# Ledger of designs, part 36: VH-VL binders against dITP/XTP pyrophosphatase

Target 1, 211 residues: dITP/XTP pyrophosphatase, of Hydrogenobaculum sp. (b4u8r9)
Amino acid sequence: MKLMICTSNKKKFEEISSILESLKKDENLDLEFVKPPKEIEVEEYANTFLSNAYLKAKAYYNAFGIPALADDSGLVVEAFSDNLERPGVYSARFYKDSFGSHVLKEEDFKLSKDELNNLKVLRLLEKEENRKAKFVSVVAIVLSNNYGIFGEGELKGHIAKEPFGNFGFGYDPIFIPEGYNTTLANIENKDKISHRRQALEAVFFMLKKML
Key: E = the ipSAE of ESMFold2; O = the ipSAE of OpenDDE; V2 = 0.75 times the mean of E and O plus 0.25 times the DockQ between their complexes.

## First folded at step 23 (VH-VL; framework fv_faricimab_arm2)

Design e05 (from m06 with heavy chain S100E, light chain K30Y; at its last look DockQ between E and O 0.04; V2 from the best seeds 0.00; counts 0 for: pae O 12.6 > 2, placed apart)
Fold by ESMFold2, look of step 23:
Structure e05 (fold): chain C 211 residues (1-211), chain A 124 residues (1-124), chain B 108 residues (1-108)
Amino acid sequence: as target 1 above (211 residues)
Amino acid sequence: QVQLVQSGAEVKKPGASVKVSCKASGYTFTEYYMEWVRQAPGQGLEWMGWINPKSGGTDYAQKFQGRVTMTRDTSISTAYMELSRLRSDDTAVYYCARDEPRYSDWEYDAFDIWGQGTMVTVSS
Amino acid sequence: SYVLTQPPSVSVAPGQTARITCGGNNIGRYSVHWYQQKPGQAPVLVVYDDSDRPSGIPERFSGSNSGNTATLTISRVEAGDEADYYCQVWDYDSDHYVFGGGTKLTVL
């Protein structure tokens, strides 16, 4: 069976494919991971990780008739989340989001996108006792016209009081994983704490049972 | 801080090979892809390929397939680009550049740190 | 294969606004990055992901991308902004990074 890894990002394709090939190594499965023939533009209008992952996978499936894998990921801060996980599906552009925009000042916009995102989170949490957070990844696979599976991975932790470390990007400098006393940006070997790997393991387990 | 330091200028004859080094410091070498770009005198930027320093995996621009080899030594945080069967039109400044991880949850696809460049002159 | 077209040059008076265009078929679907290169120096990233700035790049550098045109805008242009400017995308179909031909900004 061919399974499209539906991303236009060369590094993301390589990472996802590498993880799945590693999981397949001991299993002797007839499963091949392939690059989509062409990039499909997908508008992500949904407000959950699963819906966005599904919309992308479905679009590729509809275009090429091949089972399709897609994902969506983000940071979830418990104190910001009500009926919607936040920053959630808006994690990459949280600094632009209207939620909590009052904590950012004109002078802050000299900072990079990642720095602005981190600063916004830190300022919103200045007076919050609950600093619980998690990284979430959801992987969806569309297997046929009305059938699919999904898996979720998460990395639980909390938001640090200030940025620390130089081994990462995004929210890594402000995220302290459960079981650690330092941020992701101060942890060099992160392979075992990847929420994306967890999600991929979950869907691979389900695929294995079906093949 | 974060820095890419390349090997010095080289003068080569047609048919020879050149190997340019790019030493990274101030960040975790294996967590960022390394891109190679060249620029002929008076011309624009031309992408050559990338290497994943963790795995050693590579992808080369079609123009350079069969002539370019990109490698790395993770013990000294150094990437290498070797171009063989040099021609006079390979005369250029060769840059290494760090590619911001696009595989993160917040995807970036820009070359945020560049080496100083290595001039390679191919002449008789 | 995918082509990014930039004007060869743009001239602007000090204190005015420069606009450098990058044309491409449906370029609005790409993340466009912009690099500044001064003579004898390596390129420097000034705008990425269409409109965002790296830390340390002044806010007078901005970008936009829609339809078939991405634009780098430099307001309150200074003599020190005189440089070559390149746009860049990743083209999925050709599996290549593509740079525009470059635009020489002259500050008169």
Scores: ipSAE 0.432, ipTM 0.780, lowest interface PAE 3.5, mean pLDDT 88
Fold by OpenDDE, look of step 23:
Structure e05 (fold): chain C 211 residues (1-211), chain A 124 residues (1-124), chain B 108 residues (1-108)
Amino acid sequence: as target 1 above (211 residues)
Amino acid sequence: QVQLVQSGAEVKKPGASVKVSCKASGYTFTEYYMEWVRQAPGQGLEWMGWINPKSGGTDYAQKFQGRVTMTRDTSISTAYMELSRLRSDDTAVYYCARDEPRYSDWEYDAFDIWGQGTMVTVSS
Amino acid sequence: SYVLTQPPSVSVAPGQTARITCGGNNIGRYSVHWYQQKPGQAPVLVVYDDSDRPSGIPERFSGSNSGNTATLTISRVEAGDEADYYCQVWDYDSDHYVFGGGTKLTVL
């Protein structure tokens, strides 16, 4: 069976692909992972990871008729959880979010999008004692018009005082997982503890039962 | 005054490469992302990608992945865009543009200063 | 990919008001920027962040964005306003800048 990995984020695609290949080998499943023939417009306007993952997977399935896998993930900072988990579903574009005001400095304009997101989180937490946070990932697979499965993963931790490390992407440089004293960006093999792997393992378990 | 000055027109054969330069003046080169946009004759604007002059980091439109390379020389405040394996449909005016940061919502997505454009013609 | 739709052309008499639309799914959730391009020239930013105006751009130029439509409004149109106009957004789903197809404004 072919399974499309549906993401426009190249780094995320690489991570998902790597994990899925590993799982495939471990479970000895007859699966072929493919890229969508082309990118399509997907409306991801939902307020939950599950809804966004499903919308994306469903859109690609409808477009190409091939089982479709989509991931929606993000960082949730407890101090920001005021009726809406943040960065949450807005993790990739948190620096553009109106949540929390900040005066940009000249040096901020020299940063990447990931760095800007991290900087905003750190600045907003500057006077906050509660630095608890978690990564959340939901993976949805649409197999037919009327059937889909999903898995969820979570990695608890806290936000560092400053960014550290060069591995990974996104908020990895500012997130310290439970049981560690360094950031995810300083851990080379983070896949073994990642929220995304947990979600993929969960959904893969369900998929295996169907094959 | 703030301005971007691009290199002159180019004529290339199919399969060749072209490298366009964009020299910045009137502002700190490394503090603003540089964007590249092209426009085929009689057509609309098409985004190609950006470079962070400070770090050298880049992001390219998927259409140009594997064919485009954006670089910079900070010592002379100059950005470069190289497009390889040229084909006839690459014939266009190529623009560099400064990506101006906006206070509102921390956005950097308006291009406030543009180069004069560089015409690249690909013909056999 | 996210798609922005503009009418190919708009005509207006001098002194009247021109309205150029930019359609997109839930475009109101995006920051829309507008560029003016005259023949043989580079684009010029005329409106950014839906409704803000760069220094040097006349007050006749204004913008709005809500629902599925962003609009560039040019009041008291002059002959010099004849140009192509492009809308632009950052598509956060694909991490791409997206331009509309452009609108040719003709001053009658």
Scores: ipSAE 0.000, ipTM 0.523, lowest interface PAE 12.6, mean pLDDT 87
ESMFold2 (binder alone), look of step 23: mean pLDDT 91; pTM 0.938

Design e06 (from g06 with heavy chain D31E G57Y; at its last look DockQ between E and O 0.27; V2 from the best seeds 0.00; counts 0 for: pae O 7.3 > 2)
Fold by OpenDDE, look of step 23:
Structure e06 (fold): chain C 211 residues (1-211), chain A 124 residues (1-124), chain B 108 residues (1-108)
Amino acid sequence: as target 1 above (211 residues)
Amino acid sequence: QVQLVQSGAEVKKPGASVKVSCKASGYTFTEYYMEWVRQAPGQGLEWMGWINPRSGYTDYAQKFQGRVTMTRDTSISTAYMELSRLRSDDTAVYYCARDSPYYSDWEYDAFDIWGQGTMVTVSS
Amino acid sequence: SYVLTQPPSVSVAPGQTARITCGGNNIGRYSVHWYQQKPGQAPVLVVYDDSDRPSGIPERFSGSNSGNTATLTISRVEAGDEADYYCQVWDYDSDHYVFGGGTKLTVL
């Protein structure tokens, strides 16, 4: 069976593909992971990870008739939880999100977007006592018009007072997972506790039952 | 200061190989994708491919598949681009450029930092 | 393959506004980036994500993208703005970065 990995983000594609290949190998399954034939227009982003993952997977399935996998992931900071989870679905571009304010300075351009996102989170939490946070990942697979499966992964923790570590991506430098005393960016083999891996394993487990 | 410093100019014969280096400084080398772009004299920019310095994973433009190899040495924050079976039309300035990660789920980022370029001349 | 089309040259008098276009089929669906390149130098990012401006780039540089045309606008053009300008997108169909052919801006 062919399964489309529906992401145009090269970082996500690399990670998802790597994990899925590993899972496939371990289970000796006959799956072929493919890219979509082309990019399609997808509806506007929803306010939840599940909705976004499903909408994307569904759109690609409808377009090409091949089982489609999509994911949506992000950081959720409890102190920012008002009406919407933040950064949430806006995790990748939180630095310029309407939540709070951020004015780019000349020195800011020397920073990556990840670093800018981290700085904004830290700035907004400066006066907050509640620093609880979690990474969330949802992976959806649409197999037919009326059938889909999904998996969810979650990594609980809290936001550090300052960035630490040189081996992380995204919010890794400011996130301390539960059970640890350092940030994800300073933890070796962080893939073992990855929220995305958890989600993929969960959905893959369900998929196996169908094959 | 964030910067990319490339190796010096090269002169090669047709059929030979060239390996250009790109040393990164001022940022964490393994956290950013490295892109390679070339520009023939008097011509426009042409994308060649990218490498993830952390994993070593690469993706090349179809035009260069089987002829280009991108590698890295994380211990010295240096990326390498090797082009084999050189032809005269490979004469160009070769650039490395930083591609910042995680702009969005479905978009690719701009190249915000560039090396100074390496002139490679292929002539008989 | 996806193609980005730029005019080969644009001329403008000092103090006036220059507009450099980048044409592509439904280019408005993609994020367009712009680079400035002066002779003998590496490209410099001047506009990214259609309309965002990097720190250090003057406010007189702006960008827009809709329909089939992206536009780089340079207001109050100065002699130092004379350069080649390139637009760029990621082509989802071919999984390639694509550059426009470049536009030479001449300041009269």
Scores: ipSAE 0.016, ipTM 0.545, lowest interface PAE 7.3, mean pLDDT 88
Fold by ESMFold2, look of step 23:
Structure e06 (fold): chain C 211 residues (1-211), chain A 124 residues (1-124), chain B 108 residues (1-108)
Amino acid sequence: as target 1 above (211 residues)
Amino acid sequence: QVQLVQSGAEVKKPGASVKVSCKASGYTFTEYYMEWVRQAPGQGLEWMGWINPRSGYTDYAQKFQGRVTMTRDTSISTAYMELSRLRSDDTAVYYCARDSPYYSDWEYDAFDIWGQGTMVTVSS
Amino acid sequence: SYVLTQPPSVSVAPGQTARITCGGNNIGRYSVHWYQQKPGQAPVLVVYDDSDRPSGIPERFSGSNSGNTATLTISRVEAGDEADYYCQVWDYDSDHYVFGGGTKLTVL
């Protein structure tokens, strides 16, 4: 069976494929992970990780007739996540999301996108006691028109009061993972993808029972 | 603080090989991909390939497939690019550049830190 | 093989606005990055993901991307902006990074 890994990012493709090949090691499975023949444009109108992952996988399946894997991931801050996980699916561009937009001033928009995202989170939490947060990854596989599976993984932690660290990306400078006393920007890389690996493990376990 | 420092200029004869080094400092070398780009005198930028320093996985531009080898030594935070069977049109400045972390959830890439460049002159 | 087309040169007076184009078939589906290169220097990232600026790049650098054209806009141009400018994409279909041919910005 061929399974498309549906990402346009070549480095993300390499990472996901590497994790799945590691999980497949020593298994007698007729399973091959492949690049989609062509890039498919998928409109992001859903407001959950699962819905976005499914829509992307479904679009690729509909285009090529091959089982398709897609994912979606982001930061979830408990204090802003009443009826919707936030920043959630908008994590990469939270600075321009309508939720909480009042905390950003015109002068702030001289900052980079990542700096704006971090600043927005920090200002929204300025008066908050609840700083709990998590990184979430959801993986969906569409196997046929009416059948699919999904898995989810989490990296729990909380939001620091100020940015810290000198090698972080995205929200890493403000995220302190559970069990640590410093931000993700100061921690060895093996713990930074545990939520993605967890989601892939979940879906792989289900998939191998079908093969 | 974050910087890439490349080895010095090289003069080579046609048919020889050159190995350019790129030493990273101020960040965790194995967390970011490394790209290689060259620029012939008076010409534009030309992508050559990338290496994942964590795994050693490489991908090369079709033009250089079979002539380029990209490696790294994680103990000294150094990437290498070796180009073999040199010819006069390989005369160029060779750059290393840092790219996205391997764990990035964002679906875009940018070369945010560049080395100073290494001039390689291929002359009879 | 995906091709990015830039004008070879653009001239602008100090204090005016420069617009440097990067043409490509359906380039609007790509994330476009822009690099500035001064003579004898390495390139410097000035805009990424179409319109975002790295930390330390002045607000007067901006970008847009739609249809078949991406544009780097430099408002209130200064003499120090005189450089070559390159656009770049990752072409998924060929597994190649592609650079435009470069545009020489002259401030006169």
Scores: ipSAE 0.401, ipTM 0.787, lowest interface PAE 4.0, mean pLDDT 88
ESMFold2 (binder alone), look of step 23: mean pLDDT 91; pTM 0.934

